# VHH binders against Ras guanine nucleotide exchange factor efc25 (efc25): the designs that were tried, part 9

Target 1, 234 residues: Ras guanine nucleotide exchange factor efc25 (efc25), of Schizosaccharomyces pombe (q9usu1r752to985)
Amino acid sequence: TPEEFASQMTLLEFDYLKQIPSREWIFRSWVSRDSRSAVRNYINFSNCFTYWIINCILEKKNTKARTAVISFFIQTAYKCLSLQNFSTLMSIVSALNSAPIYRLHAAYKLVKAEDIICLSGLREIVETKKNFSTYRALLRKAELPCVPFLGVILSDLTFIDEGNPDVLDSSPHLLSFNKRHRLADVVADVCRFQSSSYEMQSNTDLQSYILHRCRFVNQDLSYLFDKSLSLEPR
Key: E = the ipSAE of ESMFold2; O = the ipSAE of ESMFold2 at other seeds; V2 = 0.75 times the mean of E and O plus 0.25 times the DockQ between their complexes.

## First folded at step 3 (VHH)

Design E10_12W (from E10 with F108W; framework vhh_etentamig_d1; at its last look DockQ between E and O 0.69; V2 from the best seeds 0.00; counts 0 for: pae O 4.8 > 2)
Fold by ESMFold2 at other seeds, look of step 3:
Structure E10_12W (fold): chain B 234 residues (1-234), chain A 121 residues (1-121)
Amino acid sequence: as target 1 above (234 residues)
Amino acid sequence: EVQLLESGGGLVQPGGSLRLSCAASGFTFSDYYMSWVRQAPGKGPEWVSGISSSGSTIYYADSVKGRFTISRDNSKNTLYLQMNSLRAEDTAVYYCARGEDTAMVYYWDYRGQGTLVTVSS
């Protein structure tokens, strides 16, 4: 059920978010691939989950079955939006926009009109245009609890540096202060999201199933695209 | 230590061409999605182009399609951006950015120092 799945994914994603200590945001602990940072763990989960969606769709041999899985994830993403779980929303839409899945025109043709309209709106949210402007507007208006999209947080932290164009004639001390102030703003926003809670009841069987399935997914994009071609050659 | 070192920026007239390079070190370059991101003075960062770890999948922002060409040489750990038909609006600091190879571009976890491209008569 899309509602149950969205609720449990929200709890999973929120747990990953809550486990990230502030020092990781400040020192960008995930940049070293060899680190065992909480941010890196969350990144790895998000990547595995995105590929898991792709695999779920492509393992169905029947077009109608693939349509059903696509519809399930569209409805799940829409429920994630209502829960303000932007992280799972982004993962689902990213999977549906991936080359192996986006090209499944026969399967998409069978998706009912209301779900296609819903997907179009969800795709607008994930657009990178104007630095994720649609997503950022939604995030600014979001009430707590909320799971923000990790990717935008990482992007903001990655583009905070010495010599930013925002301070063209600054002294070295002023530039360092501006960098620190912008860093503090991003960290404060993340801490605000981390300080809330969702009221949904945990379903440990479903959460364990999701975590287990994600660990064993095929992440070979070439293989997945070839599989997509065999399922819908046109 | 992870490093991304951009080069090839400079001053060029409208309609001109420029080639940017990004030398990568401190990580397995061939495992990562790579992109170019630019930032004009007083503006937020704007994604320009991205290329999958193998080089087989390439994406461009609408504003640069047909004018810019991204490429990579995994044997030299180098990312490239060929910029043709440059316009004043292309003036920005251009950054080489590393991301996760997920079949889609949505994570950037490291960037270089940037190289300034100025398009002016």
Scores: ipSAE 0.218, ipTM 0.626, lowest interface PAE 4.8, mean pLDDT 82
Fold by ESMFold2, look of step 3:
Structure E10_12W (fold): chain B 234 residues (1-234), chain A 121 residues (1-121)
Amino acid sequence: as target 1 above (234 residues)
Amino acid sequence: EVQLLESGGGLVQPGGSLRLSCAASGFTFSDYYMSWVRQAPGKGPEWVSGISSSGSTIYYADSVKGRFTISRDNSKNTLYLQMNSLRAEDTAVYYCARGEDTAMVYYWDYRGQGTLVTVSS
């Protein structure tokens, strides 16, 4: 069910988040392609999961079957929002907005109006306008436990010294202090999320299934787009 | 060590054009999704455009669609941004940013030092 899937994805994502030691945030251990880091492992899982959703939809030959999978993931993303699992929410909406899936107008036409309205609201959350302003507002108001979207955390750490109003050009020491202070603020916020817990019961079989399926996904977007064209020609 | 070196910025009049380049080294450029991200004074970073590792999939922010063209040359490890019909609101430092080759275009794990584009009469 969407509810159980969302619950187990939340537990799985939260486990990935909790495994990240603070030193990785400070040293940005994920930047080296040949480095093994907890952040890199989480990025890889998130990427595989997004492509898995795309593959799940495109493997269905029947339009009604594709609609059922799309609706399942819309409902799952909505439940993730109520669980404050923004990471899985972002992955699902990203998959549904991907070129191979977004163009499946025949399948989307069969989706219930309730689910389409829900998807529209979810899309507003993932919009990048004004530096993810909608997402950030929701995150600031969220109660613990919460799984924040890793991508915004990584982007903040990457761009911490760009155009910052706290940065003064006249003092290299002040620049270093402000950069260190902002870094500490981001890390402290992430540690706050890591310190809580979800109380849902683990379903090891479902989690193992998800992890196993993600290993064997096609991530070639041009191949997936061609497959999409085969299923719903222009 | 990973390095991204942006160039091609400068002062240009409204309606003018600039071509930005980003030279990449220290990693396998052809394995990575690449983006241009800009930051105006006092504002947060704004994603401008992205291109998949092969160059086959291209995305633009609505604010630049039809005016900017992203491209890459994997044999030269170089990312490009052709900016036409420039406006005052395009004034910003433009960064070349590296990400994962994913449907999740919001992951940037490394950026260059940037090149300043100023659009003023």
Scores: ipSAE 0.267, ipTM 0.656, lowest interface PAE 4.3, mean pLDDT 83
ESMFold2 (binder alone), look of step 3: mean pLDDT 82; pTM 0.846

Design E10_4Y (from E10 with E100Y; framework vhh_etentamig_d1; at its last look DockQ between E and O 0.67; V2 from the best seeds 0.00; counts 0 for: pae E 3.5 > 2, grease 25.7 > 24.2)
Fold by ESMFold2, look of step 3:
Structure E10_4Y (fold): chain B 234 residues (1-234), chain A 121 residues (1-121)
Amino acid sequence: as target 1 above (234 residues)
Amino acid sequence: EVQLLESGGGLVQPGGSLRLSCAASGFTFSDYYMSWVRQAPGKGPEWVSGISSSGSTIYYADSVKGRFTISRDNSKNTLYLQMNSLRAEDTAVYYCARGYDTAMVYYFDYRGQGTLVTVSS
């Protein structure tokens, strides 16, 4: 069910988040050219999961089956919102907005209006305009437990740390102090999220299934787009 | 270790053109999604354009479509941004950013020092 799937994805993503030691936020360990950082492991899982959703939809050969999978993931994303799991929500909406999936107009036409309206609201949350302003507003109001979207955390650390002007003035000492203050705020927020817990019961069979399926997904976007064209020609 | 070096910024009149370059080193450039992100003083970062690891898939923000062209040369580890029909609103520091070759084009995990583009009459 969408509810159980959302719950187990939330537990999986939260485990990834909790495994990130504080030193990775400070030293940005994920920039390394190997995959040994906990942040990079989490990013890789999130990307694999996004591609897994795309593959699940495109492997269905008839339009009604694809519509059912799309509807399942819309409902799953909505449940993720209620769990304050913004990470899985972002992954699902990103998959549904990807070029191979977004263009499946015949399948989307069969999605019931209720789910389309739901998807429109979810899309507003993931909208990147004004530096994710809608998402950031929701995150500021969210209570624990919460799984924040890692991408915004990484973006903040990336664009705050490396010469990013916090102040328009050319005073280097004020810029450095403001930068350190903003970085400390980001790290404090992520540590706050890491310090909580979800009360849902683990379903190890479902979690293992998800992890196994994500491990082997096709991530060739050109191939996936061509497959999309064969299923719904222009 | 990882290095991204932007160049090509400068002062230009509205309607003018500039070509930005980004030299990459310390990682396998051809494995990564690359993007240009700009930041005006006192504003948050704004994604401008992105290009897949192979160069086969290209994305633009609505504000720059038809005016900017992103490209890459994987044999030279270099990312480019051709900016035409520049407007005052394009004034910003332009960063070369490394990300993931995914449907999530807004991820970044490293950026350069940036190059300043000023569009002023």
Scores: ipSAE 0.345, ipTM 0.707, lowest interface PAE 3.5, mean pLDDT 83
Fold by ESMFold2 at other seeds, look of step 3:
Structure E10_4Y (fold): chain B 234 residues (1-234), chain A 121 residues (1-121)
Amino acid sequence: as target 1 above (234 residues)
Amino acid sequence: EVQLLESGGGLVQPGGSLRLSCAASGFTFSDYYMSWVRQAPGKGPEWVSGISSSGSTIYYADSVKGRFTISRDNSKNTLYLQMNSLRAEDTAVYYCARGYDTAMVYYFDYRGQGTLVTVSS
């Protein structure tokens, strides 16, 4: 069931998020090649999960079977939105927007109109326009518990501007002070999300299934695109 | 120490071209997804283009598609952006950004200091 899958993915992703020590946010431990990082572990899981979705769709030889898998993930992503699990939502929509999957027009033709409308709305959230403005607006309205999308957090920590070009007489020490305040605000927001909990009950069997299946997926997009071409020729 | 050093920015007329370079050091360049991200004064960062670690998969923002070309040379640890048909709206500081290979281009963990591109009459 999409609802149960969404619930268990939410618990699983939230556990990854909660395991990230505050020092990683402050010192950006994931940047160092020689350091272990809970952030890198979470990114690796999200990457595996995204590719797992692509593989699940492409392993079905029958167009109707591929449609069923696509519909399942659309419904799962919609439930993730209601759970305020933006991380799983982003992973699912990213997989469905990937070149191997986006081009499966025969499979998409068989998807129910309600699910296509739903997917269209979910795609707006993923859009990068104006620095993820749609996603950020939703995140600002979200109450706890919430699983934010890690990619935007990392982007914020990476791209915080050292200067403000609109201030003609800004001194270097004012620019450094403003940078530190913006970084502290991002870290404080992340810590706030980490401090809550979801009240759903764990289904250990389903979580173990997800983790096991994600570990051994093919992540070569060019291979996956060629497989997509063989399943739905141009 | 991870380092990304952008170069090739400058002043150019509308319709002109520039080629940006980014020299990478302190990490295994060929293991990483690489992107160009730009930031106009007073605006948030805008992702421009990305390229997979092997160079086999390339993405562009709609605003630059058909005008910009991203490439990489893993033997030289260098990322490139060829910018053609430049417009005033392309004026920004352009950053070279390191990310992770995923199905999507949203995971950035390091950037350079940027190079300024100004497009004006």
Scores: ipSAE 0.347, ipTM 0.699, lowest interface PAE 3.5, mean pLDDT 83
ESMFold2 (binder alone), look of step 3: mean pLDDT 84; pTM 0.859

Design E10_7Y (from E10 with A103Y; framework vhh_etentamig_d1; at its last look DockQ between E and O 0.61; V2 from the best seeds 0.00; counts 0 for: pae O 4.9 > 2)
Fold by ESMFold2 at other seeds, look of step 3:
Structure E10_7Y (fold): chain B 234 residues (1-234), chain A 121 residues (1-121)
Amino acid sequence: as target 1 above (234 residues)
Amino acid sequence: EVQLLESGGGLVQPGGSLRLSCAASGFTFSDYYMSWVRQAPGKGPEWVSGISSSGSTIYYADSVKGRFTISRDNSKNTLYLQMNSLRAEDTAVYYCARGEDTYMVYYFDYRGQGTLVTVSS
């Protein structure tokens, strides 16, 4: 069901988030220091999951079947919002906004009106205009537990000035006061999210199924677009 | 080491044109989604445009659509932004940014040092 799927995805993503040690945020380890970064593992899972959603929709040969899968994921994303799992929410909306899926007008015509209204609201949350302002407002009001969207965290860290960000020599002159304050604020927020727990029971079989399916998905977007064209021609 | 080096910025009058370039090195350029991001003084970063790894899919912010053209040359490891009909509101430092090819603008993991574009008389 959408509820159980959302719950188990939330537990999976929260485990990925909790595994990231604070040094990775400070030193941006996912970029140049360690190919086995915990942040890189989480990014890879999130990308695989997004492509898995695209593949799930496109493997259905019947338009009504594709509509059912789209509706399932809309309802799953809505439940993720109520769980404050913004990471899975972003992945689902990204898949539904992808070129192969967004163009499936015949399938979307069959989606119930309440689900279309729901999707419109979810799309507003992920809107990139004004630097994710809607998402950031929701995040500021969110209570724990919460799974924040990793992409905004990583982008914020990238735009903090990089002038000697590495404090290995523990010298105050290696960092500007304003840069240290901005970095500390971002890291403190992330650590706050990492320190909580969800009160849901693990379904290990379902989690293993999700991880296995994500590992073997086709991530060739041009191939997936061609498959979309064969299912609903221009 | 990953490097992104922007060039082509400068002072230009309203209505004028500039062409920005970003030279990439230290990674397989053709595997990555690339974007232009700009930042005006005292403001947060604003995504401008993005282009898929193959160059086949292109996205623009509404504020620049019809005036700016993004392109890439994977044989030269170079990203371009042709900016036409420039306005004072386009004044900013323009950054070349590397990202994931699964969504247009979810994050970037590297940026260049930027090139300043000033649109004024």
Scores: ipSAE 0.185, ipTM 0.567, lowest interface PAE 4.9, mean pLDDT 82
Fold by ESMFold2, look of step 3:
Structure E10_7Y (fold): chain B 234 residues (1-234), chain A 121 residues (1-121)
Amino acid sequence: as target 1 above (234 residues)
Amino acid sequence: EVQLLESGGGLVQPGGSLRLSCAASGFTFSDYYMSWVRQAPGKGPEWVSGISSSGSTIYYADSVKGRFTISRDNSKNTLYLQMNSLRAEDTAVYYCARGEDTYMVYYFDYRGQGTLVTVSS
């Protein structure tokens, strides 16, 4: 089921990515919460999904059940890596690294060694050190289809004004040209990812289940941490 | 109309301290996760620290943990970074950045113009 879950999450995330019109990348439509933007819809889904994973783990009342859910998501994340779905991969690892989940030492103690080794490798991919260097190296080698991690795209667009050391002088015209050139490069890469397709067959029932569960999750991290404390006091 | 204005940068000797401020306007500051992101000359941006919308959850990059302290005052729409035990490798332009109130800290949707911190003898 990790394989099918990963496949359907990949199709879901890819549909979100494909819905983003090019003008949103250029005008950064997600910056205003009052604007209706496809990027913001995708960010909201990704965030809800991350919290849904946390809730799935914390709703289990015994340690072995929580361990099973953790192992399921580790295996799902590994399958996402093989599908080149870096977005779902990032969401799962972020949920497992969250304060309410990371502290579940009794549950993690029961996770089998091969899954722990797998999780350690996945954590290296999401590390922010050296500007996501591990993730970026994997992305450069990736063949289509691929779902890139949206956060790095947004960060690149946000910091594009001052990140290029190849500016020959401080002329306003040259600075504007370099900004537009780097912006066009990021947009072209995104359009390339948007233009392909995955071959997997949709499971509408599973996709609808995921979407429905994500809309109504508790996103109060303080509440979730308190729930974590009640399940494994420390 | 979203605005973030960093201040407090300057030249400091190694081992010294600086306190950065970021004044926010044009949005409901208390609804957003806030971060400090720095960019050294010739390098890409590096996330430094983040703080949840309520201020109850705080994160640090390993390179600054124990030396830097992030805080916020939601009544004044201001984000702070106290930087102690500064090193030459902390030399960078420091930006405050806005994101969603999540533990991922990866989603920056706005940043200020930055304030330069130079650490040298």
Scores: ipSAE 0.286, ipTM 0.643, lowest interface PAE 3.9, mean pLDDT 83
ESMFold2 (binder alone), look of step 3: mean pLDDT 83; pTM 0.847

Design E10a (from E10 with E1Q L5V L11M Q39R G50T Y59S S75A R87K A88P V93L R111W L116Q; framework vhh_7pa5_2; at its last look DockQ between E and O 0.73; V2 from the best seeds 0.00; counts 0 for: pae O 8.6 > 2)
Fold by ESMFold2, look of step 3:
Structure E10a (fold): chain B 234 residues (1-234), chain A 121 residues (1-121)
Amino acid sequence: as target 1 above (234 residues)
Amino acid sequence: QVQLVESGGGMVQPGGSLRLSCAASGFTFSDYYMSWVRRAPGKGPEWVSTISSSGSTISYADSVKGRFTISRDNAKNTLYLQMNSLKPEDTALYYCARGEDTAMVYYFDYWGQGTQVTVSS
């Protein structure tokens, strides 16, 4: 069910988040693609999961079957919002916004109106405009437990490390202090999320199923788009 | 050691043109999406444009569509931004940013020090 799937994805993502030691945030260990970092493992899982959703939809040969899968994931994403699991929410909406899926107008036409309205609200959350302003506002209001979207954390850490200062100050000591202060703020926020727990019961069978299915998905977006064209021609 | 070095900024009158370059080194350039991001005085970062690893998929922010053209030369490890019909609102520090090719959402793991573009009378 969407509810149980959302709960187990939340537990999975929270476990990935909790496994990340503080040194990886500070040293940005994920930047090397051949690194065996906990952050890199989480990034890889998140990407595989997003592509898995795309593949699940495109595996269905008839329109009603694709509609059912789309509706399942809309409902799952909405439950993730209720659980404050923004990471799974982002992955689902990203998959539904991907070129191969977004263009499936016949399938979307069959999705019931309340789910379409729900999806529109979820899409607003993931919008990148004004540096994810909608998402950041929701995150600031969120209570624990919460799974924040990893991508925004990683981008913030990268900007602090390699971007220019936000202040007009020529003092080298103030620039270094400001950089470390902003880094400490981001890391403190992440540590706050890592320090809580969800009280949902683990379903090891479902979690193993998800992990197994995600491992070998096709991530060739051009191939997936061509498959989408064959299922719903222009 | 990943390096992104922007160049080509300067002062220009409204309606003018500039061409920005970003020289990339320390990684396999052709494996990554590349983006331009800008920061106007007193504002946060604003995404401008992204180009896929092969150059076949391109996207622009609404504020620059039709005026800016992103391109890349994978043989020279160089990213470009052709900026035409420049407006005072385009005044910003422009950054070259690297994104992972397989990522479904925006996430940058490197960007440079930027090159200043100033558009004024």
Scores: ipSAE 0.022, ipTM 0.471, lowest interface PAE 6.7, mean pLDDT 81
Fold by ESMFold2 at other seeds, look of step 3:
Structure E10a (fold): chain B 234 residues (1-234), chain A 121 residues (1-121)
Amino acid sequence: as target 1 above (234 residues)
Amino acid sequence: QVQLVESGGGMVQPGGSLRLSCAASGFTFSDYYMSWVRRAPGKGPEWVSTISSSGSTISYADSVKGRFTISRDNAKNTLYLQMNSLKPEDTALYYCARGEDTAMVYYFDYWGQGTQVTVSS
């Protein structure tokens, strides 16, 4: 069910988040694509999961079957919102907004009105406008437990480390002092999210299924777009 | 070591044009989505434009659509932003940013130092 899938994805993503030691946030261990860091492992899973959703939709031969998969993921994303799992929510909406999927107008026409209304609300949350302002507002109000979107965390840490235009001409000591205080604030926020737990029961069979399916998906977006064109020509 | 170096900023009057460049080194430039991001004084970062690794997929923020053109030269490891019909609200530090592709989900793992664009009459 969408509910159980959302719950198990939440536990799975939260486990990835909790396993990231504080030193990785401080030293940005994920920057090398060759490194074996906990952050890099989470990034890789998130990418695989997003492409898995795209593949699940495009593997269906008829329009009604594709509509059913789209509806399933809309409902899953809505449940993720109620669980405050913003990471899975972002992955699902990103997949549905991807070029291969967004263009499937025939499939979207068959989606129930309530699911379309739901998707519209979810899309507002993931909008990148004003530096993810809608998402950030929701995150500030969220109670624990919560799975924040990793991409915003990584982007914020990178901005602090590599770019600080307000202090570029300052002395090296003043720049270092301000940089360390800003970094500590972001890391403290991340540690706060890592400090709680979800009380849902694990379904190891479902989690193993998800992990197995995600690791072997096609991630060639050009190939996936061509497949989309063959399924719904324009 | 990943390096991103922006250039081409300066002062220009409203309606003018500038061309920004970003020289990339220390990574396989043709494997990454590249973006321009800007920050006005006292504001947070604002996404401007993104171009896919091949250059075939391009997107713009609504505020710059029709006035700005992003491009890349993978042979020269260089990202460009042609800015036409500049307005005072375009005044900002402009950064090039490298990001990994996650099906239209953008995050940035490297930024340059930025180049200042100032539009005033």
Scores: ipSAE 0.012, ipTM 0.415, lowest interface PAE 8.6, mean pLDDT 81
ESMFold2 (binder alone), look of step 3: mean pLDDT 84; pTM 0.852

Design E10m (from E10, 14 letters changed; framework vhh_8emy_2; at its last look DockQ between E and O 0.58; V2 from the best seeds 0.00; counts 0 for: pae O 4.0 > 2)
Fold by ESMFold2, look of step 3:
Structure E10m (fold): chain B 234 residues (1-234), chain A 121 residues (1-121)
Amino acid sequence: as target 1 above (234 residues)
Amino acid sequence: QVQLQESGGGLVQPGSSLRLSCAASGFTFSDYYMHWVRQAPGKGPEWVSSISSSGSTINYATSVKGRFSISRDNPSKTLYLQMNSLRPEDSAVYYCARGEDTAMVYYFDYRGQGTQVTVSS
């Protein structure tokens, strides 16, 4: 069910988040492509999961079957919002917005109106306008436990830590203090999210299924777009 | 060891053109999605443009589409931004930023020191 899937994805993503030691946030260990970076491991999982969704939809040869999978993921993303799992939410909406999937108008026409309205609201959260302003507003209101979207954390740390423009009229001491304060705020927020727990029961079979399927997904967007064209021609 | 060095900024008049360059070293440049991001004083970073590792996929922010052109030269490990018809609102520090090949949602894991572009009114 969408509810159980959302719960287990939340537990999986939270485990990835909790595995990231504080030194990686401080020293930005992900900048090298060291396979031992916990941040890089989480990025790789998130990427695989996004492509897995695309593959799940495109594997269905019948339009009604593709609609059912799309509806399943819309409902899963909505449950993720309720669980405050913004990471899985972002991955699902990103997959549904991808070129191979977004163009499946015949499948989308068969989606129930309630789910289309839901998807429209979820898409607003993912919008990058004003530096993810909708997402950031939701995150500020979120209670623990919560799984924040890793991409925004990484971008914030990247633009605070290296080469950010100084305030032109500020003294050097104020510039250094301001930068350290902003870094401390981001790291403190991440540590706060890492310090909580979800109470849901683990379903090891479902988690193993997800992880195993992610290892073998096709990530070739050209191939996936061609497959999309064969399923719903222009 | 990872290095991104932007150059080519300056003070120009509205309607002018500039070409920004970003020299990359210390990583396999051809494996990464590359981006231009700009930041005006007191504002958050604003994504400008992205180019895939092969150069086959290119995207622009709506505010610059039709005026800016991103390109890359993988043998020389250099990223470019051709900026035409510059406006005062384009004034910002422009950063070369590195992302993963998985740019389904744009995010950045490394950036350079930036180059200042100022378009006078």
Scores: ipSAE 0.303, ipTM 0.679, lowest interface PAE 3.7, mean pLDDT 83
Fold by ESMFold2 at other seeds, look of step 3:
Structure E10m (fold): chain B 234 residues (1-234), chain A 121 residues (1-121)
Amino acid sequence: as target 1 above (234 residues)
Amino acid sequence: QVQLQESGGGLVQPGSSLRLSCAASGFTFSDYYMHWVRQAPGKGPEWVSSISSSGSTINYATSVKGRFSISRDNPSKTLYLQMNSLRPEDSAVYYCARGEDTAMVYYFDYRGQGTQVTVSS
């Protein structure tokens, strides 16, 4: 059920996004690891979900079963694109691009050509090249509702907030005004995304299942890579 | 207080090498994923390379793979970028940036002031 999974992940991600109060964007509450932060909670969920995908694939002992899970997530990510849920899309492609999964050539060989073509297009969206230029172009085109990728927002705020202290120009008011203006623009864009709504019906059983499964996943990449090697040797 | 201080930039000719350093203080350096990010004039930040907390996992942008080498020395709290076969398009301010200790959900939460690298004849 890739469509249902994508819909429920979209609702989950959107709930995390909506719960972030404006003060966290302004004061960058996520920078301290000891802070109680809604941004931190969302980051933690996204990491857990990404590792959960990796574990779902690697727990299958049969190559055909691993192929089925890979295909399921490709189709889920494609549905996330149509829902404009870039956050879940990024998490899925990140998992499929991870060293333990990317190397599963036998499993990928069994994936249907249509799904491989789809995955190639999804990979172009998540490319970091030219400051995520493909993703940013899609985001500018997107209508509301939309779940933007949190990582780009946080990185943009970090590069604005840390400023350029080595400016030789002695126009401190102009530099401060430009910094505040850029910060306000990013925060306003985030608030715009937070103010919309998805109309899909919530399936709380499926959402609870996802949240519960993510809490118990192995997040040790070296272990997961070794498991990948045992399933598909070099 | 968290501090990241880049150094080692300069003006070099195409084909030359440079080694950038980043001195870290005010946090447990060995707990963090570290990155190099560059920014050319009038462009947004461009990710260059990442290295895991232990140094065992390393990634590069396609444009620099095979030419650049990231490393870290956790006892001295120093991040390095060895840049070989430099090209004019590598000209930028290079920043070291701090990230999560599990870098599956990629983002930066702190960066230094940067060091200028200029590749020209």
Scores: ipSAE 0.276, ipTM 0.662, lowest interface PAE 4.0, mean pLDDT 84
ESMFold2 (binder alone), look of step 3: mean pLDDT 84; pTM 0.858

